# Designs tried in a protein design chat: VHH binders against ORC1-type DNA replication protein 2 (cdc6-2). Part 11

Target 1, 379 residues: ORC1-type DNA replication protein 2 (cdc6-2), of Methanothermobacter thermautotrophicus (o27636)
Amino acid sequence: MKGDKRRDIRDILLHDETLFRNMNAFDPDYVPENYRYRESQMEALAVCIRPALRNGRPVNAVILGSCATGKTTAIKKIFEMVESTSEGVVCCYINCQLHTTRFGIFSQIYSKIFGHQPPETGVPFSRIYQTIMQHLASEKRALVVALDDINHLFYSKNANKVLYDILRAHEVFEGVRTGVFAVLSDIEFRYALDKNVDSIFIPQEIVFPPYTREEVFNILRDRVRVGFYPGVISDELLERITDHTMDTGDLRYGIDLLRVCGNLAEADASPVIGEEHLERALKSTGPVNLIHTVRTLNENEREFLRILADAGEDMTAGALYELFRESTGSSYSSFNRIIEKLEFLRLIDTRLTGKGVRGNSRILIPRFSREDLRRCPGF
Key: E = the ipSAE of ESMFold2; O = the ipSAE of OpenDDE; V2 = 0.75 times the mean of E and O plus 0.25 times the DockQ between their complexes.

## First folded at step 1 (VHH)

Design f1 (framework vhh_gefurulimab; at its last look DockQ between E and O 0.09; V2 from the best seeds 0.00; counts 0 for: pae E 13.9 > 2, unsure alone 63.9 < 65, placed apart)
Fold by ESMFold2, look of step 2:
Structure f1 (fold): chain B 379 residues (1-379), chain A 126 residues (1-126)
Amino acid sequence: as target 1 above (379 residues)
Amino acid sequence: EVQLVESGGGLVKPGGSLRLSCAASGRTFSSYAAAWFRQAPGKEREFVSAIYSGGSTTYADSVKGRFTISRDNAKNSLYLQMNSLRAEDTAVYYCAAGTSPYLGSDESWYTEYDYWGQGTLVTVSS
């Protein structure tokens, strides 16, 4: 044929065919029905909760593993299973990136139990705490609290108080049975517990090792089967996506590549995902971990990163504080806390200059490129 | 509802003694950790001493050996015996109570105590 006919741009943009059987399969919060390769970890979690189902106290756990190793999915799965089986165990999942204070944590527990938030004013913490624990005692319900990304509670100096409040409740409220699943996303993170908390926590360690390449491929293929119609993507392209996923060490990158490829193919009115769609997705999807992490930062923390990225050189803490103070009006104490938080989140590194030199001469090294930061919303 | 009422403040010369009392409603001091705080003019409120529901006591370093916290659960009252008073002890003294099971040395700020009295003034002056 001649190729005289050009499609209307609106026809291309409004194409009515979809490649997605279930787009939610590519959401970060998706909990798959077919949860593979974590059978021993799931069993260990179940063993920790099992005493609570038998009128005993749940066993505390520390869940260790790098990002995207399935820790959150495993916890949500086991909590769903327990709650479907029994009303005798309250399972409360808390994202500590979002809830960083003692009051916030216990408000989430309160809401899980009672179905509504506590009153905002005039209600002391002790009343919320007492209401929770009296309910658990009177209804003979155990409580298991998963503190996901608990490192944020250590950063905010709330972890010891929260752990103490939960784990020592039985000393004040007879018959209360509580347990904590502490989730650490950074294996190199070293938490410190007060002596009074350490003596009562006594956790079982449950390790989520990195997935193998074969495991990553199969996990991504399972997501393809749920999320796309049959034949949308070839196994050859999926192997390529698997390789790029392994290069980053972050399963979320591979899942996001699938989502982007699907969207690009739909925009092209293509019945399948082709190599050209993968190549375009690779150019646009790079720093997913950076984007995710910076979304959790407040305005001053984002300004810190912006100033550091704009400097482009080995920036001393003193030099950055001068610029940061002018831009934000923040105190040195606030500034130093930002350094600690960003280093903790592994967005920056610090390097001492010479022996015995104070922190204001410390070199601040971004773990990201300027270009990648500019791709993040708000930068 | 918990109400706390302090009494026993007044003017005293350096080296003197005072005993503060805090009366509470219900069975507050048998059920709660209880504490004394103080606030000098123009300064932040600071921890003085606490007595926990199990009977353990703790003191700020600045008052250790001079002040003694005690309670009488039958009278639902909290006491602070202050001896060897100094000019720097001049402050409004507050009675506080809370159900928090942790009152560690790392954070003795008043936000962990849910119930507070209105305060009683202690003036140590020549």
Scores: ipSAE 0.000, ipTM 0.244, lowest interface PAE 13.9, mean pLDDT 79
Fold by ESMFold2-Fast, scan of step 1:
Structure f1 (fold): chain B 379 residues (1-379), chain A 126 residues (1-126)
Amino acid sequence: as target 1 above (379 residues)
Amino acid sequence: EVQLVESGGGLVKPGGSLRLSCAASGRTFSSYAAAWFRQAPGKEREFVSAIYSGGSTTYADSVKGRFTISRDNAKNSLYLQMNSLRAEDTAVYYCAAGTSPYLGSDESWYTEYDYWGQGTLVTVSS
């Protein structure tokens, strides 16, 4: 007992003044050991992968759920469990918002298998594909690929190519065993599979329903337990963070609020997170979905958003193009491709006027505020 | 290594028919997706038709309903049956094969083929 009391005092003296026990607990990519409220979904994913551990083919799945329903966490967690169990299954998670091309997708698979990127240029797709599939055949390894936000591949017209190349690899490379988990964040999104893909895919549907307020509070409390020392934040303040999280519909917002609150309290040399830290965090924490989406944009697409945001109001396509052409030198066809992409990404909406304007005109409506955009890197 | 050799080209009258053949040495066509392309004088090479490893086929709009792609795995040969030929079908026709099982239905197909024949001339003229 005396030794324990003296150790506790020494621990206090040797610790840096920090509120964080583990800052990684507040990263969006953090995979908790205790993943609650998704037991049936985890079981369904395990059932799909189980044949691959027994020299069989994985079962394909379509994973359906609105943004921030735990789809990505569940996939990453099951993939970790599978790879810790056997080297005979390669599990590759790919964010299709970041990797929209056939080359990009298979470069991620290549990197997962071999630990380095394939050559940047000068190598045709077929060589990368052949190298992957020959490895899987020779090493008798199964491949499971999660295509997160696969709707981005449908937009780029690469979805059918990628799905076919993964699912029908056995037709060219004997003994190769593959499966796909296709993830859709927009459950109202309609997609069309080519007949040659539809006939082989035949997925199990796994639905991730929205979390309840009580579930969100408990998930955030679990992150507090892992990430902060005891007593750093009260349940009363956590209830308020939960309310703000429910208003956004995005669990990642609540997780980021906790991280920002902790940093603000630490900067104030406060031993606890107070109401003033939450108030300041609410003003500085941007919409997580906007930040992630904006990170995928090229410089011309970002310039488009800057011009639209700086107007502070809806703009006609013609008016924005005049400013955009002056800044970028881009053609009207390139400009129209940007409108189509940004509308698809739900960063803007478009309306045809037909009334109150001369001739045909489109109005561009931002789905973000100027202030929200300024919180994004590079704006 | 796969080598492709086209044959069956020649002079044909408008409305006529012609069958092109492509013989592969090395691996069988059943291990590949295979396609026909053509290049008219002074123009860029264009897609004509493809057949995938599973046997499904696609056609360019300009030839759809008139041309039929097929293969004989026992003879290791790819065929293009051309019916109702038009003056605009005049071109050098190329056989192509790719190691990818999917060659798509868009304009990127040309860059996905690993092996090409030397071409066979088809002239449609009265």
Scores: ipSAE 0.000, ipTM 0.303, lowest interface PAE 14.1, mean pLDDT 80
Fold by OpenDDE, look of step 2:
Structure f1 (fold): chain B 379 residues (1-379), chain A 126 residues (1-126)
Amino acid sequence: as target 1 above (379 residues)
Amino acid sequence: EVQLVESGGGLVKPGGSLRLSCAASGRTFSSYAAAWFRQAPGKEREFVSAIYSGGSTTYADSVKGRFTISRDNAKNSLYLQMNSLRAEDTAVYYCAAGTSPYLGSDESWYTEYDYWGQGTLVTVSS
């Protein structure tokens, strides 16, 4: 009876040996020093920015690719390179999952330019906008804005406005040179643009194709090299992790899987990651489709799902809102938007209950088990 | 974070008057543009009126001449005086605050506001 010697928590806490050389290497936001397999895309991005370095207007671009194809990393690397090369170009990366309002987006641009946030009170959008554009004009600096996951701006109906504001700035401010990198996972973006924006945006299309199995393996190997000490994981095990990663179509899954395996191995005081750790890690991960979908959610959306998962029973929309409000401080309008989105994504169902004292109440029901939801990364 | 709380809704007869109030808590909303929106049953939320930080006002065509938006910065409050009310004015009225100077009557403008109240019901019935 090989007694499952559950190691004493103290032993786990006091274990001085770590398998991780650099745990940050397994962070989804980690930017590797050597970015491989996207040379052509990076070149294309550079070509779009090149005119701005020569006192011209940057070329707009639509960056297309599925999740975890390296779009964000490529953009950030190019921006870093450009900014290191010239002070005449301002590159602003904006995650549209985090910033969905017109004011929010331009506040990020403001912060990039001036090194501080605009005043929280007393300054209208127009003033922020004017200050940004006047600065760019007077200092003869070009602006390139990357709107990552711009689909979120379409959901908020701010996409066209934001694009219009950036792209037409030169019409209002003489000498202003602006460009937009719109990053999205779906080609449907083009159909959502207003005619007025479509006529001026004229983007270069840059496609990030899915990684091949070999590429995935090598990328994961590089992460292992940076993130783990030598000998911590075998190539054989990495091959298996690669296979599982390919099944999900999400490189981030593989990276996370490595992290989880490492943690489990450390917890077991094992000097190496073994098959048993992989098996346990796989069991701890939710359904692949669910994980993928949940990763596309913003913080508030994930928080709602967490609340829903933790509720343990079916709850009314009103009851859930109270919990959500307490957690996030969000308005009911924001809450409704989240519900609609999650319903659209088929993460939840809504049902009307006829028996409410004050009328029909809406019940929100997760389409996945609460256990599966809790297994999703970020929960 | 600015919290907005509407009050003053209720039942009123056609031709009657009602004054809505919106109290802002937390940050002073005096520096923000403030607006009223409404949503009738089965309809989309629509713009009603806005007041800018400078005091300028705008109104939807449907309420122009009948409704007046005002604010009291000292009380951190927004008001909507509604006169000559019609059955078609029946809706949940929402207070909103934002920093956008480009407020219009477009139904999509509600996305420009960062802060929203829970709404107050106005029912105009004979």
Scores: ipSAE 0.008, ipTM 0.233, lowest interface PAE 10.9, mean pLDDT 83
ESMFold2 (binder alone), look of step 2: mean pLDDT 78; pTM 0.775

Design f10 (framework vhh_7pa5_2)
Fold by ESMFold2-Fast, scan of step 1:
Structure f10 (fold): chain B 379 residues (1-379), chain A 124 residues (1-124)
Amino acid sequence: as target 1 above (379 residues)
Amino acid sequence: QVQLVESGGGMVQPGGSLRLSCAASGFTFSSYSMSWVRRAPGKGPEWVSTISSSGSTISYADSVKGRFTISRDNAKNTLYLQMNSLKPEDTALYYCAKTRYFSEDSGLYYFDYWGQGTQVTVSS
């Protein structure tokens, strides 16, 4: 019963035996001291920023690699190193899954420079933009902006506007020096630049290849060494966690498995992580890629997924639109934009009905189950 | 650059056996999970089996458990599917798939590359 366990809640809170030496080692944002297997990528990033430290313009880059290949960690490390070296370079990291508009992007830049958000009401975009660029010009500061998952800006048709505004600021604000690190997690994504952006961007390409299985094992072992006391987990269990991590293609999954296993073992008052803890952890970690993608969706896009999941089988676009219109009141053009976005994000596939159907229609094929969706926040 | 070439399909009688092979090139085969996926005439794709990069973790669809065996040879960059006790309902085009993410419990699959497929026909 829960009531029996709740009687001694103080014992749970005050229990001083722990498997964790440093639980921060298992946080998604943790930056390890010994960052291995990315030395050439770190050097390439440093070469791109170096001119900004010497009154020159930073070199633009396109940073390519699937999710959790160390791109974000490398960028954050180099930005921290640069800013600790000079106040003359502003390094701004922006997650484009969260900030998809010109206003949103430049509000992040503004906040990085001035330490507070611009007013959300009554201030036009042009004023925020001018304030940023005038500051950079007057203080003789360079700006380097990392646009992580920039594919979201291309989908929203804001990428070319944002790139133009950053890269061509010097044409209006004399002496402004800017550069962009455009980060693509979808290695299959194709982008198209307007001619006026293409002519100024001219990026260096920096590739973050997938980690090998051996590298993943060693990285997870490094996290074990920092995060757990010696002997808490066997190499045999760590090999299995490595296999599951390789199956997802996402290092964060393996790191989260270690955290969950440690918590389960601690709850059992076990001095070690055993096979049973791993088995239970595998049930609770869920579909990481789905969870990350779904969190970027608005309410109407989430409602679309709920209706599709509730059907249990593939649906025609027409059939889903009837239900979607009743629940949201949305137009067909709005509905069609949601289909395009969700297919682009690889949450659904679309297929035209073949010959033999009276009129062609699209069939919507979910890449998730109702159970997977229920594991996502807000569903 | 990534290439997956399936072979070993053909016509077989009910109760018979076939061994499918998939030759992989253009990526580090030993670093990825691999799967077999099939498409029967008039049906959508059905996941059959997945094997981890090391070969230690293996999963099967309920429809093939006890009859099919997935294996791999990382030295030869080759994936195998041994199919025993074949039934007419096993008739399908069989695909080798490079697997990035798989959750059997939730039914969520992410396959980032597929082969051309090899036809298996179980005649009765």
Scores: ipSAE 0.000, ipTM 0.193, lowest interface PAE 18.7, mean pLDDT 80

Design f11 (framework vhh_vobarilizumab_d1)
Fold by ESMFold2-Fast, scan of step 1:
Structure f11 (fold): chain B 379 residues (1-379), chain A 125 residues (1-125)
Amino acid sequence: as target 1 above (379 residues)
Amino acid sequence: EVQLVESGGGLVQPGGSLRLSCAASGFTFSSYAMAWYRQAPGKGRELVAGIYSGGSTSYADSVKGRFTISRDNAKNTLYLQMNSLRPEDTAVYYCAAQSYTWLSEGDTYSEYDYWGQGTLVTVSS
């Protein structure tokens, strides 16, 4: 009957005792100072950027690994280290799920350099590109661009254009120095490059293997050490959170679970996270968040998820589209927009299987269980 | 800094010939794909011919067999040899440079990095 007890909302809002030493430690975008189990990857990234700090060109890299293997965290960490060391290197992280066009990519680079968006009306791509490259040349600044989930650019046929524009800028703008970190999960990346891009790209290959259970436990323990005061959570409860994290295959789930447990314990004015708080967090996460996200979807987007869930396994985009078209009558362009939206919302992941821009296929990987989806309204 | 300067346009009778030149400066010409576009009065710009950095060429169906695109990397110059000219070839002809080497007939003119000022070709009796 805990629901019958009235809580003073003002006391909750004004509570000055906290279990959290640093709440930011539990944000998905948090970059830890002590980044374990990726020492060789961090060294390889540093070697690629090092020439830029010495008036040379950065070394290009292909960063390969499945979802949640620490690729994004490693890139953001090295970029932060580089920019704190020198103003002579501009490090730009771009999520290609959100920015799929030449204009979109270079608008992000522009905003990183100048601190504001490029002019909204009437400005051609060439003027934005020229402004960026002239600035880099005149100020003797190097540019390193991380293109995260670059497979989205290959599907949109923009990857080779973007890579060419970044990597060959020095041929037009004397003294400009650029490099690219291409981030993907697909081992067939090499077949997607045009020959004129492949000839200049010449990347170092950096592989991010999956974390072991022991590594996941230790990473979560590191987040606890930064984010909570000592003694807030036992290693025994953290082992259980690790087990649930391993079941999902996503480190971010364990990090979010720690945040929720801390908030529940704090609301109870408990000095520690107990078993009860973990049990309540497990009941409140997953289905509730999924229900909320699914409620924002239109009927075609929901039908997409139903078809994928009913397959019970990963599907190619082509195979799902045939079933989707039969059910909805929708065009392939509309279908593709749904993939982009659902991947942005982290409901699905995609993996590129094609050998080039033409004829490539994507595998659609659900980030939800069939059972969890069927508990959502309208499924 | 970067310049594309077209020349060779003028008035010519149907069945005649003209050679257009485009002098390029301020960039590494040999690394760029080059193209000729034209814009007739009251019409949009259309691709006439393209030449890739490797020397491969592409032509619009309306000019195949009549026009020849070529480049001289030593002179940083692009050429368009126009034979068997027709009144429908009357247009302003533009030289264009693209850092991306894969040109297609579907590419919009806004995707090109550099454009010349244009040279007028009039085919009339």
Scores: ipSAE 0.000, ipTM 0.148, lowest interface PAE 19.9, mean pLDDT 79

Design f12 (framework vhh_vobarilizumab_d1)
Fold by ESMFold2-Fast, scan of step 1:
Parts: structure tokens; sequence; C-alpha cells
Structure f12 (fold): chain B 379 residues (1-379), chain A 128 residues (1-128)
């Protein structure tokens, strides 16, 4: 037995050598200077905004693609370009997972225009709305609002009200020019627009297809070049990170995996990221989208997922309800609302088995593995 | 009441062309995704091509470069231009629309289970 060299906390905190040239390159909100593989999408976004720069109304768009296909990055980049070029267009990016109410959405718009939050108490919604629209009319500024993951607004029954308020503001406030970029990450999401919203929205569709494996590798390598010093990670190890990223379908997983590997190597006082650091990172880093989605669930919704995961196969709604009722005491009506919510959140799919002697049955199909669910908080 | 009426099918020789039409009524046509499916004898219905409300298109690998889907919102009509037809293209062709306002181009959104309004179909036979 030779003495084990234990990790010195002082060495971790005070190490004067770092693997990171720029840690910000591994942040999920990082917008790269050189944005690859989305040139046609960037052009389509520019075409939608261009009329606003020429005293016209922006063109509405629906922006479609699975999670982490670069939709948010493209929107933020075009918004930055527009606002750096002209004061005549206000570009507001809103994450609808965080802001699910009409008040919340318009508070974000207000803050973007005026540089401070509106009063949350004592001021009615109509006053905030009027202040925004009067400003846009008087200053002759156009407004473009990106509603990222707008499916959350539909789930909360607020989407039609928000879309109405933005798109039809010109009917009350003469000269107001507005447009919406509605962003959807769920390719199976279905919704109904109210007739008065449907008639005015009429969006241009902009599709963000999945990145190919080679494109993912090159994007991750671009992040490595910005974020790490030369030689910190080999291309062979980056190929393995790319494979794991492809398995998740989420580019953010690969970016976070690089961050975790760098931190582990730095903590070990290693000048390079080795295979051992990747192995440890893989054990600690779960699917980003699943973790974020599961964090929003209540205990009954989480119990539903546990039962489905424990089955290890597709289940009928009736079979799962029997087990769920034993665990929670919940009614079938409550259970059915959970199915609707989890299907909407893309944690499960449903399929009809066909008409039996007692009518049609639904099959519940998990979109997660038991192992992935175990990596989530509280599972 | 949504109604879809397909037309334009017929007998054509290999290498020939046909244009299928689908007339839609009872719905705001411009707001919904539309698709063409086909069913050969003894097989299930399969996606041929889809078009979203915004005009973005998706095609099955077997028809890419040969078929073109388009829509005329003023006429409430969906089209499928079929060029370089092959014997394996022989099928009944169906027009379909989504149950709600749908803007998807993903493969899952084009599965038959994603659509609840189907036309009667039009037969295309490719033989010499």
Amino acid sequence: as target 1 above (379 residues)
Amino acid sequence: EVQLVESGGGLVQPGGSLRLSCAASGRTFSSYAMAWYRQAPGKGRELVAGITSGGSTSYADSVKGRFTISRDNAKNTLYLQMNSLRPEDTAVYYCATSPGYSLYTGDESWKPSGYDYWGQGTLVTVSS
C-alpha cells in the first residue's frame, strides 16, 4: 500500500492553470459568433423581420424543430443583429416554460422596452398593455415577440389571449406594428386557434431539421475551440461525446458533458480531459430535456411515470390506472388529465388498440428509459 | 363537417405523369396541414407527402425528386404532381388533414394516426 494522493481542496480552488479559455462557450444561453448549418433559417427569419425595418408589419412565423436544433440560438442571434442595426424594432424573446400567463408575457415585453419590471401589484393588466402599445405607436416602433415553447401557453389556456393581444393591438392602437415567432419543440403538438386569432396569424413556417452526426461533431468542436485551450480534448474523445449527444437527440447534452468533463479534469489537476473524466461525467449527466421537464411535475404525475417505467413496456391506460389508483387513490378523471399533460409534454405517446367488445383502449408508450428517469431529481 | 374529395387518378404507363387534386370544404383550409397517403393492396396506409399551413413540404424517400405536393389556399385545393411513375407507385391515394391547427413537418406528425379527416381515395395504376 502506497499513500493515496487525496484531492487537496486548496489545489482545486487555487490552481493557477485552467483548461478553460472561455467557460461561457459551454453555457446553454451562449450565442456563437460563427453560427453554422442554419444559414437558410437565419435568412427566413430576416425576411420575416425586414418589413418592420421599412415601416411595414413583420411577418408572423412558426419555428419548428425538436429540442436543441438551434431554434433559440438563431432567434437570439437575429434579434441581436436587428437591434444593433435599428432602434425602430423591439425584439423580445420569451421562454414560455418560465412565463405561462398573459401578465408574465407582457411583463417581459414591458421590461424589454423600458428597462425595468412593471409593478406586479396595484396595476391592472390593461394599464401595462396600454403603456406598451402607446409607446410602440408614439415612437413608431415595431414589436417582434418570440414565444419559445408556445405549447406551454396552449396547455395553460393562455395562448389565444396572448396571440390576440399582440396581433390585434393595431385595431385599438392606430399604427402599432407587431409580429409573433411561435416556437414549437414538440413535433406532434396539436392545437386550435380561436377564429379571431387564426384569421390574422397566417405564419411563415421555418423548419429547423435535426443536425447530422457530422454537424453535431463540428458544432461541439467549435465550442471546444472557443472554450478550451488547444490540446485539452482529443478528437477521438470528442467523437465519443458526439455519439452520446446523438443518442439523446439534444445538442445541449454534449455541450454540458464538455463542461462537466473540463471541471472534473481541472479538479484532478489534469492538463487534459481523459477517458476517465468522460466516464465519470456520463454517470452524473442525465438527459437535459427530461430532467427539466420532470422538475415541473407534481407527485401524482411523477408516480404515473414511475409505474410506467417499472413496467418496462407499453401499458394500456386501464392497466396503469389500476396500479395508479392503488398508489394515489386518484379518480379516473384526474388520471386522464395526467395522461393529457404527459402526452402534451412528450413524456408519453398514446395509441388506440382498435375497437373491442368494450370499445377502444389506449396504449401508453414511454418516451424515456427507466435508467434516464433515475437520473432525474426525486426518482 | 370536413369533406375531402380526391380526383385525378387513372391508368398510366411507367415513366408517365399524373396530377392528383383534393378539394377541401367545411374548414379554414389555409390554417391546416395537409397530406397525401397511399395504400397498395394488402398493405397499410403510408405517407407520400405532406405540406404545412405555411407551405413547408415533406416527402417519403421513395418519392423524393419525383413527386411535388402543393396547395392553392384560394381554391381550397391540395395537389400532388407525380412524375416518372413506377409500377410500385400503384395504390389508392388518400387526402388527409390534421384534426386541429397543425404546423408540423416531423415524421411522427405525418403518421396516419395523426389525421382524422380522410377522403374516399383515387386509384392510380401504373402498368404497361
Scores: ipSAE 0.000, ipTM 0.205, lowest interface PAE 15.9, mean pLDDT 79

Design f2 (framework vhh_gefurulimab)
Fold by ESMFold2-Fast, scan of step 1:
Structure f2 (fold): chain B 379 residues (1-379), chain A 128 residues (1-128)
Amino acid sequence: as target 1 above (379 residues)
Amino acid sequence: EVQLVESGGGLVKPGGSLRLSCAASGFTFSDYAAAWFRQAPGKEREFVSAITWSGSTTYADSVKGRFTISRDNAKNSLYLQMNSLRAEDTAVYYCAASRTGYFSGDEPSLWQSGYDYWGQGTLVTVSS
């Protein structure tokens, strides 16, 4: 019903001044129209996809670069351009930190094609796989799958199975055309490929070099021009945000600092972002690498980290497992998989206590504080 | 000692039928998914059909409606009933087994790399 309280509440929520012209410019998933400093990489990606638009197979690619080199943005941008050009190519972006199993990967592909998730219970993997491939064959659609941070599939021992299933689909389903963009920070993955995958993959190598400080400043300034009204932030403060961004090695940190600064200034009813807002943002924003990594964890992995953080110091694996088992009911084998994953993600270190009478015990060393963890979503 | 031994291959005329058998030993067959693959002369090995430990079946498009996969866990045996045979079905047929389906959401692999154990193969020749 229309009531007096609705008007009063809305008046409280409405502010007559805003610093934001477009808040979306500071979202992690935002893809800028004017994508600078990656023209040759964009061209290389286009060359790889182009055959799919002409009833041919896409060309496979290995996309190399450290964190925050624009790899994800470039892939999303080219995928949007391809899908706006033709419905004959399905472009599927998958974050392998979130989806580490064959079922998970192919459920994402299924959802991209059909617009809904298959039921996890009662639907066999082979049925999902057949449904995808039969659709692609009958509709004469090509599939391009970007496996972002594919290293996670190697550590889960699913990479070769997933690559085989995508790249060799044409051997079972006539006329299916597929390609993979494997995204990673290190080319060493080539030597981890099974012979039967290596022989068919044959990727183009596309390198995303680190951005220079000048390039980072200009990228952040482009985001400011889209996201804020003129005069909201000075170039002097933007230089400081650039310096902090360079120190982290992650462009997302600078983008997030801009968002937080804008929100703090708006809360203060300030017409501009000042030094005080930057100083407060620097204290309230956790390390982007930690936040990003923690977001990818399931509930049992998060519970592991909560228990370790609550201890405030190093714990033996045995001591942590006793507490973990009480809260989750998980097996020791599942617990060990969590240790391996978290150590790989650099959230913990492990050290042997030395050789005991009947073997070794492990010490779990957190690479974060309880305060750092509590700044992360879901903690 | 884990073994898979195929039998039932031979020469058959187009339109004819054959039943291939695979005898498993050295492991608990009922806990495993099983599959048939084939390799035609000058071609790579390709998937034919698979069956889970629970009896769910999967077929390659080229054989669907003509071939039937089945298992007998009491006899530790896998079968492939091949009907309406064509010259293009000429190949060495391989039996394969894997613990695929043991893990939640993991059904029989359509790929060679998904199988732990392999037989020696049995030749099927379809010609007049």
Scores: ipSAE 0.000, ipTM 0.263, lowest interface PAE 17.2, mean pLDDT 79

